# VH-VL binders against q9umr5: the designs that were tried, part 202

Target 1, 268 residues: q9umr5
Amino acid sequence: SYKPVIVVHGLFDSSYSFRHLLEYINETHPGTVVTVLDLFDGRESLRPLWEQVQGFREAVVPIMAKAPQGVHLICYSQGGLVCRALLSVMDDHNVDSFISLSSPQMGQYGDTDYLKWLFPTSMRSNLYRICYSPWGQEFSICNYWHDPHHDDLYLNASSFLALINGERDHPNATVWRKNFLRVGHLVLIGGPDDGVITPWQSSFFGFYDANETVLEMEEQLVYLRDSFGLKTLLARGAIVRCPMAGISHTAWHSNRTLYETCIEPWLS
Below, E stands for the ipSAE of ESMFold2; O stands for the ipSAE of OpenDDE; V2 stands for 0.75 times the mean of E and O plus 0.25 times the DockQ between their complexes.

## First folded at step 8 (VH-VL)

Design gg6 (framework fv_mavrilimumab; at its last look DockQ between E and O 0.89; V2 from the best seeds 0.82)
Fold by ESMFold2, look of step 10:
Structure gg6 (fold): chain C 268 residues (1-268), chain A 123 residues (1-123), chain B 111 residues (1-111)
Amino acid sequence: as target 1 above (268 residues)
Amino acid sequence: QVQLVQSGAEVKKPGASVKVSCKVSGYTLTELSIHWVRQAPGKGLEWMGGFDPEDGEPVYAQRFQGRVTMTEDTSTDTAYMELSSLRSEDTAVYYCATVSYDWKTGRYSFDYWGQGTMVTVSS
Amino acid sequence: QSVLTQPPSVSGAPGQRVTISCTGSSSNIGAGYHVSWYQQLPGTAPKLLIYGNSNRPSGVPDRFSGSKSGTSASLAITGLQAEDEADYYCQSYDSSLSGWVFGGGTKLTVL
């Protein structure tokens, strides 16, 4: 029998948007119980990420309790950050595969239609003034906004990303790292034609330096310091990188070849 | 304000085909996803198919696959449903409806409905 | 045969609260797909009443409410009125059928 699969969506998502992914799982792994968590949909996906983490935690507990052999997480876009935080704060999670589907794991530094709607007079170069304020941190997008030109503001103001990355000292850092390291596998999925995640290498824990040159995961300070366990996880062979070109941001969960190549092997 | 106006009632013999039209007003058809739902006399609602709101391709309920074709004419803002090889159990009211996405809630719904078209299949 | 199960009928007196259940499975409501509710008066097209489990379109009175838990959903009507006498249908999506599904319908009678 197959482990249950829990799906965590992104910004302004619908469970309907994951119908093809669920159909692929049903075809290749019959009998698998798959649940798309239908919390914080639409405009509620803009609520602070720690609030979303608390709500999603409450939803996954009964699913994990019914599956002592373990579960898998498939977490899309913003949802991948929610899932990484879940793995850090839950000291008794039983997640085998954490599948991060085009998620801005090292943050976002790009203009989107949602940002234009929310902050119509702003562009990526000046959004730090809004996002790195207490008011701005009440929006999920700002919780993982990462302006490479204002790193001091990011480190001081981020209520979410800087904490789960261990970039700011906090009393839970050791416990969160221990909890995250209990995951069986971390599967990183993304690609250059995504069009939304900026830089797209954020899906693989890559990000800009101050010159907007992309440094890969192994060049990041959070990796080198092993602040939340990436170096340890890679050393034990638990990180899988599955890049794929030709997929736009909204198509990751509806591409059969992507599913068969990057997702299916990890749904034991 | 969206309105859907359907073609008139039809009487058909078993084995024939029927083509029901659905004229859209208030919006253009390119902005909407039209689906078809039928209701046999005294029975419940049954989804038949429609144009997927995310990829724009026609999708048909499995029981109608091979018998139903759904098309759109954007120049007249008219959607069509054609059902072939009619049987007596195909006697029903056929509705067109829109499937709409609400970005505020992240949800899809069948929000606007046509008045229905009675199709009677008898010898 | 309907994938979503509803009671065939329910009744209540004016002013009372009634609920209509909609029971699905792990391939539809249990998979996380939203539930919508439709009201149908005799001889008329269905009218959207609730979508996204609990959202009310503009013009629908706040005495209509919806909820979802596990593999089931519920429509509640408070302050029952004679005009509420109608058929009510729940609706969701089903991954095993690759399509939208409706409940069998519930006739609400106002005594």
Scores: ipSAE 0.681, ipTM 0.869, lowest interface PAE 1.8, mean pLDDT 92
Fold by ESMFold2-Fast, scan of step 8:
Structure gg6 (fold): chain C 268 residues (1-268), chain A 123 residues (1-123), chain B 111 residues (1-111)
Amino acid sequence: as target 1 above (268 residues)
Amino acid sequence: QVQLVQSGAEVKKPGASVKVSCKVSGYTLTELSIHWVRQAPGKGLEWMGGFDPEDGEPVYAQRFQGRVTMTEDTSTDTAYMELSSLRSEDTAVYYCATVSYDWKTGRYSFDYWGQGTMVTVSS
Amino acid sequence: QSVLTQPPSVSGAPGQRVTISCTGSSSNIGAGYHVSWYQQLPGTAPKLLIYGNSNRPSGVPDRFSGSKSGTSASLAITGLQAEDEADYYCQSYDSSLSGWVFGGGTKLTVL
């Protein structure tokens, strides 16, 4: 009776990390079949995002095929970008609710421990030198690095984010837009105390301009041009924005109040 | 290498409490998550609880809620499991084990185990 | 009965292959939680044999392998040896119980 839920993780995650989320779903929607995809776990989460999209696509096809009434997608952090691309490349997806948990939808411009591990001498001001090289684009983190002071390099070198956001032209853009628009609801979740996603408004399609002033979704060229359907979805009433303060990056999938407020209403 | 050394065998009367210790060497307790698993004679393994490796808080199996308490003394690198209101069916070998995260594979495992402590509830 | 179902016993001759099944449900193995396998020799503590469905710790020979499909997992042992006589337990996490769960155990006899 409830639609199945598919969970796509982020950097260095385990299916165990989602145990609280699955417990909450079981309490409020007993009988829901929830599957956490155990692909690209650990260090493999650093593989290029297009490679991850292909692998997750192969995993979701049989799940979607067995649920003709539709499925829900919950995608955490980097996983939200994977799900963005999945919805665009799949001609036949049947996703009702796409729930994005603190995902850097317009990119990342902030230092993290993961970036320090991979690039020990990096600072956010000079990471563009590595990330916008062909070698850097072989790492998932660099696929969504968005330096607002070198936007020209981002637009030319990003092999993933600039393309799925329609910030650079691609021959498949029209088909990707059509496919993405099949989604029933786009539920965006994030907040100011995340501490990792920078700026936190990236989870709501906001981002820095060249002066590091945050411009919200409706001020972005991506939205104004309707490059992949955000303006159309908003006009249709299909975008839900659910910001919450007091939640750190690793706690979005384990906070009961967050679940009850932002996730539970969208699981049918 | 991690080594877990447990306290010696105990014999208790019904209604008493028992407190089993698990001393960690090779690493500090603060770097590890200790869980407790018991095994009645001739029976299988049963998870009782432990410190959640992500939350850092103790979590107990539903059937032991209200009867079990798990604590840690970081100054002596020793974990404890106390079980109260003992019954004859609590007769078992009690094991402590480490729960570790392998960041390369993204997987958890109960990778090191203590030698076990026999607790007999009789008379 | 245990939450994860294993056959109570399995047997094989030296040099043969045996498979031990571990059957779960949508709340554990089916939900994407990984499966570990433990070997327990008589009078000893359990020893980690396989973790994360198919990974072997250092020192475990490659004749032990693990796999997972749907709501079930399997442990395969090839080239059976007398020292493989032991009890084998599967383990996963269960979201409906909010805890770790073990299978009931399988006694392997070589003969």
Scores: ipSAE 0.797, ipTM 0.898, lowest interface PAE 1.1, mean pLDDT 92
Fold by OpenDDE, look of step 10:
Structure gg6 (fold): chain C 268 residues (1-268), chain A 123 residues (1-123), chain B 111 residues (1-111)
Amino acid sequence: as target 1 above (268 residues)
Amino acid sequence: QVQLVQSGAEVKKPGASVKVSCKVSGYTLTELSIHWVRQAPGKGLEWMGGFDPEDGEPVYAQRFQGRVTMTEDTSTDTAYMELSSLRSEDTAVYYCATVSYDWKTGRYSFDYWGQGTMVTVSS
Amino acid sequence: QSVLTQPPSVSGAPGQRVTISCTGSSSNIGAGYHVSWYQQLPGTAPKLLIYGNSNRPSGVPDRFSGSKSGTSASLAITGLQAEDEADYYCQSYDSSLSGWVFGGGTKLTVL
């Protein structure tokens, strides 16, 4: 039998948004129990990510308990960060494959439709004034806003990304790293034609330096310091990078070729 | 509010085709996702297909694939459902309905319905 | 025959509480797809009553409530009134069928 699959959604998603993914899994891996977690949908997806992590944790615990052989996580967009945090705080998770589906794992710094909708009068260059304020951090998007030009503010004000990355010292850093390293495989999916994740390399833990030059995962301090286990995972052969072009952000979960190439192999 | 007004009752012979119309008002057709649901006399509701509210593509229930065609005329804000190779078991009231997304809750629903079109298939 | 299973009929006296169950499977309700409920008065088109498991559209009295757990959903009607006599349908999405699905319907009789 196949291991259960748990799906965590992104901003403003519905379980319906993942209908094609579930259809693909049902077709290719019949009998697989797939659950799209019905929490923090719609506008509620704007709630603080730590709140979401807690909610999703409560939802996955019973699923994991019924699956001693392990489970797979498919986490889309913002959901990928939620899942990474989830795996960091859970000392007893049994996740085999953590599939990060076009997630801003290293943060977001770009003018997207979501930003325009939420902050119509703000550009990315000025969003730090909002996102790195106490009230700004009450919004999920700001929890992973990563302004390369205001690193000091990011490190000090980011209540989520900077912490799960181990970029800001905190008493749980060592434990979170240990917990996250329990994952069997980290599957990173994304691509240059995403149009939302900015830079798109963020899905692979790449990100801007102070000159907005994109550096790869291996050049990031979080990797070099192994602050949350990326270097260790890579050394173990546990990181899979699956880039794909020609896929827009809203299509990652609904593309058959992408599924077959980047997702299906890890649902064993 | 959205209003859906459907065409009148139809009587068809087996093997024939029927095309039911659904005129939209209140919103433009381009702003809506129209679906079709039928109900045989004294029976329950059966989804036939519609335009996917996320990608706009037509999707048909497996049972009707190859026999049903759903189209839209945006110039007249009218949706159409054509069912071919009619059988006696196709006798039913056919409803058009809108499938809408609530951004607050992240939920989809069939929130507005037409008045229904009775289609009778008899020899 | 319906993908979602409902009791064929339920009844209650005015003022009472009635519950209509909707039993699905791992490919629909159990997969995390939302459940909606529709009321159909005799000779009329269905009307949305509950959407997204427990949300009421504007105009729907709060005596109507929905819930979901596991592979099942439930519609509860409190303070039953004569005008509540109708057919009720649950609805969800099914990944195995790649489409929307309805329950078989429940006839509610107000005694």
Scores: ipSAE 0.912, ipTM 0.945, lowest interface PAE 0.5, mean pLDDT 96
OpenDDE, second read of step 9: ipSAE 0.905; ipTM 0.941
ESMFold2 (binder alone), look of step 10: mean pLDDT 89; pTM 0.921

Design gg60 (framework fv_mavrilimumab)
Fold by ESMFold2-Fast, scan of step 8:
Structure gg60 (fold): chain C 268 residues (1-268), chain A 123 residues (1-123), chain B 111 residues (1-111)
Amino acid sequence: as target 1 above (268 residues)
Amino acid sequence: QVQLVQSGAEVKKPGASVKVSCKVSGYTLTELSIHWVRQAPGKGLEWMGGFDPEDGEPVYAQRFQGRVTMTEDTSTDTAYMELSSLRSEDTAVYYCATVSYDWKTGRYSFDYWGQGTMVTVSS
Amino acid sequence: QSVLTQPPSVSGAPGQRVTISCTGSSYNIGAGYDVSWYQQLPGTAPKLLIYGNSNRPSGVPDRFSGSKSGTSASLAITGLQAEDEADYYCQSYDSSLSGWVFGGGTKLTVL
């Protein structure tokens, strides 16, 4: 039968937001056990990402233990970064497909309504002053703020993204890489009409250089150095790239064509 | 505060249609998602449908698909539920309710309810 | 037949604790959808009592609490009072029905 599916949400999301996704899975893979983790919902989604990783880890352990043939992860937006860290910190995960729905894998450098609510006078050019402080790093969105004009500050201050991407040294880096490489498939989904994830290519491990020119995954130092296993995964054919135009940020989990094209094939 | 005021009781013959209104005050209709729930005498609550708070489109329970139509008039802040081909089993109190998102918890709830409209279907 | 199963009745004495269960499946509570609870006094509209598993709206006393585990949820009422005599309904979302579902209701009787 089908492997269980675990869904990890993003900023200010609820389980209800995934109702269409669960409907699609039930239609194409009837009998699949799907669990949306209803932890760190609402404003709790602003808690530091390492705190969220610990909580989600506790929730996924019993699900994985009951599924000896493996599980699939579907991780939306900020949730994709939580899942990245889960795959690295868990010595015993049995994840087959890790499906990342429009997640800022190399970081975020764009104004959002959430940032305007938290920091009403902020512009993306000035947010580095807050996010790269110790206080700012207590907020999840600052954990993956990646200002391409202050890359040195990002590398020194990021308590989460720079570490899981291997952009800054960490004592556990070798173990994290080993654990992450156990994943069967890394399915990356995103697109130019997202409107929130900036640059949208961050969902595919691309990002801005200091001139705001997007460099794709294969040009990134983290890929070239194979810091957490991207080059190894690509070489073994384990990375799937599925870009789609015409989909806004809140619609990745509710578009049937997207589901059929990018998600359904990886839910065996 | 949000207040929902529904139209008065209706008595209909089998085969007729009924249209119940729900007037919103204290908030604008465009900022709310109105859902409809019915309750037969002495029975439990049954969700009929409403405007999806994320999609903005009407969604109907499978049992009522093809018989129910839910509409909104933003100029008068009034929501409507029309049920056709009435049967005696449709005798019930019909409630409108708001479905709201609480940013603090990331949760949806049916937080404000109208007083209810009794619809009696008899020959 | 309701999708969420509640006991048809529960009873308790003033000052005691009662719990009302709500049993779902892997398509609703088990899928991660949260649970809300409603109190309905005779002749009145339902009133939101608990939402998002355990959160209380303004004006709901803290002797009402909710919890969720696996495919089930519970409403606990401590310090039971005569005015708590009412019908109680749980509610969740069901992915197999693509819609909101209510429990069959529980009549609470205060002795």
Scores: ipSAE 0.778, ipTM 0.893, lowest interface PAE 1.3, mean pLDDT 92
Fold by OpenDDE, second read of step 9:
Structure gg60 (fold): chain C 268 residues (1-268), chain A 123 residues (1-123), chain B 111 residues (1-111)
Amino acid sequence: as target 1 above (268 residues)
Amino acid sequence: QVQLVQSGAEVKKPGASVKVSCKVSGYTLTELSIHWVRQAPGKGLEWMGGFDPEDGEPVYAQRFQGRVTMTEDTSTDTAYMELSSLRSEDTAVYYCATVSYDWKTGRYSFDYWGQGTMVTVSS
Amino acid sequence: QSVLTQPPSVSGAPGQRVTISCTGSSYNIGAGYDVSWYQQLPGTAPKLLIYGNSNRPSGVPDRFSGSKSGTSASLAITGLQAEDEADYYCQSYDSSLSGWVFGGGTKLTVL
């Protein structure tokens, strides 16, 4: 039998958004129990990410308990960050494959039309004034806003990303790293034509330096310091990078070719 | 609301051991992380150790390594701190406190405190 | 002796603004660890006043505010009241000690 699959949605999504993914899984892996967690849908996805992590944790615990052989996580967009945090705080999770589907794993620094709706009066270069305030941190998007020009503010004010990355030290950083390293495989999916994740390399833990030059995962401090286990995972062959061009952000979960190439191999 | 009620004052001789209790109510002990902080008369607060909020493992301050033992009885919702090889400098009020992780802000805090237990070490 | 350094005492008249500093190092505040503040009234247990650098628990007046910059933190009290007379402690985590650390405490006197 196939391991259960748990799906975590992204910003403003619902379970309905994943109808095609469910179809693909059912066709290729019949009998798979797939659970799309219908929590924090729509505007509720703007709630603080830690709150979401707690909610999703409560939902996945009973699923994991009934699946001693392990489960797979498919986490889309913002959901990828939720799942990474989830795996960091759970000391007894049994996740085999963590599939990060076009997630801003290293943060977001782009004001696409998608974000402009939320911040109509703010430019990308000025969002740090809002996002790194206590008020701003009440919004999920600000929890992973990563301004490369205001690194000090990011490190001190980010209540989510900086913590799960181990960029800001906290008492449980070592434990979180240990927990995250329980994952069997980290599957990173994204691509240059996403149009929302900025930079798109964020889905692969790449990100801007102070000059807005995109650096690779291996050049990031979090990797070099192995702050949350990326270096260790890579060393033991547990990281899979699956880039794909020609896919827009809203199509990652509905593309058959992408599914067959980047997702299906890790659902066994 | 969490309430912490500690055991009564203790008078001990040097070299002896003391065991202070901290009974939890409002929540179960399994839902909380208990830490211990002491305060010598007229002095500041000193963290002694406690249980990690996430993995539940005990962690002790380096100063007290080998001399302090922190335990929990979940059946009675009571936490214990035992300090051995007592010295005069161990004379202090000992507090138990909960360390919580805020799932909104991602922050830790010592949010609830017991009333304190005075331990006097004198020959 | 304390890992975090506070002034031993501060004073102010009712209605005034006072600030209490907390100076750490690259191993605690400067490492990015959060700063919490506690109020201890005479003869009582400490009470959480500020956590996560600037967050107030429910029941704490907005007269109290916290900030953090570099290796230092600050507690500000506006509209000082007689009831604010107490000892105040900052707290953080220290990576070199692998443990929580407190400041030496500051006695606030309301004149």
Scores: ipSAE 0.034, ipTM 0.540, lowest interface PAE 6.6, mean pLDDT 92

Design gg61 (framework fv_mavrilimumab)
Fold by OpenDDE, second read of step 9:
Structure gg61 (fold): chain C 268 residues (1-268), chain A 123 residues (1-123), chain B 111 residues (1-111)
Amino acid sequence: as target 1 above (268 residues)
Amino acid sequence: QVQLVQSGAEVKKPGASVKVSCKVSGYTLTELSIHWVRQAPGKGLEWMGGFDPEDGEPVYAQRFQGRVTMTEDTSTDTAYMELSSLRSEDTAVYYCATVSYDWKTGRYSFDYWGQGTMVTVSS
Amino acid sequence: QSVLTQPPSVSGAPGQRVTISCTGSRSNIGAGYDVSWYQQLPGTAPKLLIYGNSNRPSGVPDRFSGSKSGTSASLAITGLQAEDEADYYCQSYDSSLSGWVFGGGTKLTVL
């Protein structure tokens, strides 16, 4: 039998958004128990990410308990960060494949339509004033806002991304790293035509330096310091990078070719 | 609401050991992370060590390494702090406290405290 | 001796605003670690006043506020009341010590 699959949605999504993915899984892996977690849908996805992590944790614990052989996680967009945090705080998770589907794993620094909707009077260069305030951190988007020009503010004010990345040290950093390293495989999916994740390389733990030059994962401090286990995972062959062009952000979970190439191989 | 009730005052001689207890109520000990902080008379607060909120393993301040032992009895919901090789400078009020992680803000805090246990070390 | 530096004492009259500073270093406050504040009334255990730099637990009046900038933090008390007379401690985490650290404490006197 196939391991259960747990799906975590992104910003403003619902379980309905993943109807095609469910179809693909059912067709290629009949009998797979797929659970799309219908939590923090719509505007509720704007709630602080740690709150979401707690909610999703409560939902996945029973599923994991009934699947001693392990489970797979498919986490889309913002959900990818939720899942990474989830795996960091759970010392008893049994996740085999963690599939990060076009997630801003190293943060977001870009203007998008949904961002402008939330901050209509703010430009990308000025969002640090809002996002790194106490009330700004009450919004999920600000929890992974990563302004390369205000690194000090990011490190000091980010209540989520800086912590799970181990960029800001904390008493549980070592334990979180240990927990995250329990994952069998980290599958990173994204692409240059995403149009939302900025830079798109964030889905592969790449990100801007102070000059907005995109550096790859291996150049990042979190990797070099192995702050949450990326270097270790890579060293033992547990990281899979699956870039794909020609896919917009809202299509990652509905593209058959993408599924067959980047997702299906890791559901066995 | 969490309540922490500590054992009574202790008087010890130099070189002896002291074991202070901290009984938890409102929540189970397995749901909490207990830390210990002491305060010498007329002085400030000093963190001694405690259990990791996620790992559950004890972590001690460097100053007390090898001299302090923190344990838990989940059957009685009681945490213990034992300090050996006592010195006059160990004379202090010893507090147990819960360290919580706020799942809304991702912040740590020492949110609940025991009433304190006075330990006097004198020859 | 304390890793975090506080003024030994501050004073104010009822209704006034007072601030208590907490100065750290690059290994604690400056490293991005949060600052918490505790109030200790005479003869009692410390009480959490502020956590995560600026968050108030339930029951703490909004006249108490915390802020953090660089390697320092500050506790502000507006509308000072007689009941505010206490010792105040800042707290953070220090990576070099691998442990929690407190300030030396500040005695607040209400005149």
Scores: ipSAE 0.054, ipTM 0.503, lowest interface PAE 5.5, mean pLDDT 92
Fold by ESMFold2-Fast, scan of step 8:
Structure gg61 (fold): chain C 268 residues (1-268), chain A 123 residues (1-123), chain B 111 residues (1-111)
Amino acid sequence: as target 1 above (268 residues)
Amino acid sequence: QVQLVQSGAEVKKPGASVKVSCKVSGYTLTELSIHWVRQAPGKGLEWMGGFDPEDGEPVYAQRFQGRVTMTEDTSTDTAYMELSSLRSEDTAVYYCATVSYDWKTGRYSFDYWGQGTMVTVSS
Amino acid sequence: QSVLTQPPSVSGAPGQRVTISCTGSRSNIGAGYDVSWYQQLPGTAPKLLIYGNSNRPSGVPDRFSGSKSGTSASLAITGLQAEDEADYYCQSYDSSLSGWVFGGGTKLTVL
């Protein structure tokens, strides 16, 4: 009856962190097969995102193959970017709802405890020097660092986000766009009280311009160019935007009201 | 370095309550999540409950809800498990254990265990 | 009744390999929760042997290894020694029970 749900965690997360989400799903959609992918947990979540994409791809293939009616993805924080890439690199995915929980879809430009732990003397204004080096690109958090004051360096050096967003050319871009467009629904969730994702509108494909003024999705070049299919999805009625205030970054997967409002309706 | 020392054996009549203590040393109680696991003679391990390491609130196994209460006294670094309305089936060794998060692996484990407290329920 | 199923006993000779299975369901191991293993020597408290599917705490020899696949996990003991004779328990989290669960335990006899 219900499609299986695959959950992809974020930075330094574990399967245990999603226990409340699984409880909510079991209460409202009993019998749903939910799998939290138990890969790249802890410090392994710092490994390059393309490496994580390969590992998660190997894990989702048999789940998708056993569910001809389709599957749903719930992807939290950094995990939302992994899922973006999965949907692009998989020629045969059967994802119905891709539910992105507070993921920095246009990148991150804000100080976080994880960045300060890894690069303690850095400020967000100086992180471009580290993140846009070959060494820095070996860390997942640098793969989606997007400094709006050094957009030229981001476009040239980002080994992950600039490529999956179609902001820099790639030989596979046409195939990646075709694959991503197979998704049934793109459900975007985020909010102003997250406290980690900066700007929070990154979860909705908004981002800073060079003056740190947020431009929303429809004003982004990636949308206007339809680089990976956002404009096509929106025209198809396939994009759902569900902002909610009052939710901190670690609470998106454990808030019942958020679940009932933004997630539950998309778990057929 | 972490040690858990539990209170001594108890003999109780059916219908009574028992309160087992677990004193923590080598760590402060505020930094730990203490969970309780019991084992009936010749039987396996059964999780009873503990303080959720992420939420910081007590969580009890469904079969013990309404009969078990877990508390902590941070001034003495002592955790307590009280089980009420005792039945003969509650005869068991009761263990306290620490639940810790290893950030390197992203995993939780019950890494340190007390010596156990035998609770015998008989007439 | 145990939520995680283990064989009640296994046996092996010194120097041999034994494996102990832990069979779960879609609400625990199959849902993506990791598996820990505990060793209990007669008359003692359980001791953490393996955590997070395959990680060994300091002091646990590499003869002990863990793995997880689908809804099941396995503990392998190579180069079996007399001191390995003990009860072994697997453990995971179960989303339908909203709690931690243990296997029924396996008594390992070294012949």
Scores: ipSAE 0.792, ipTM 0.898, lowest interface PAE 1.1, mean pLDDT 92

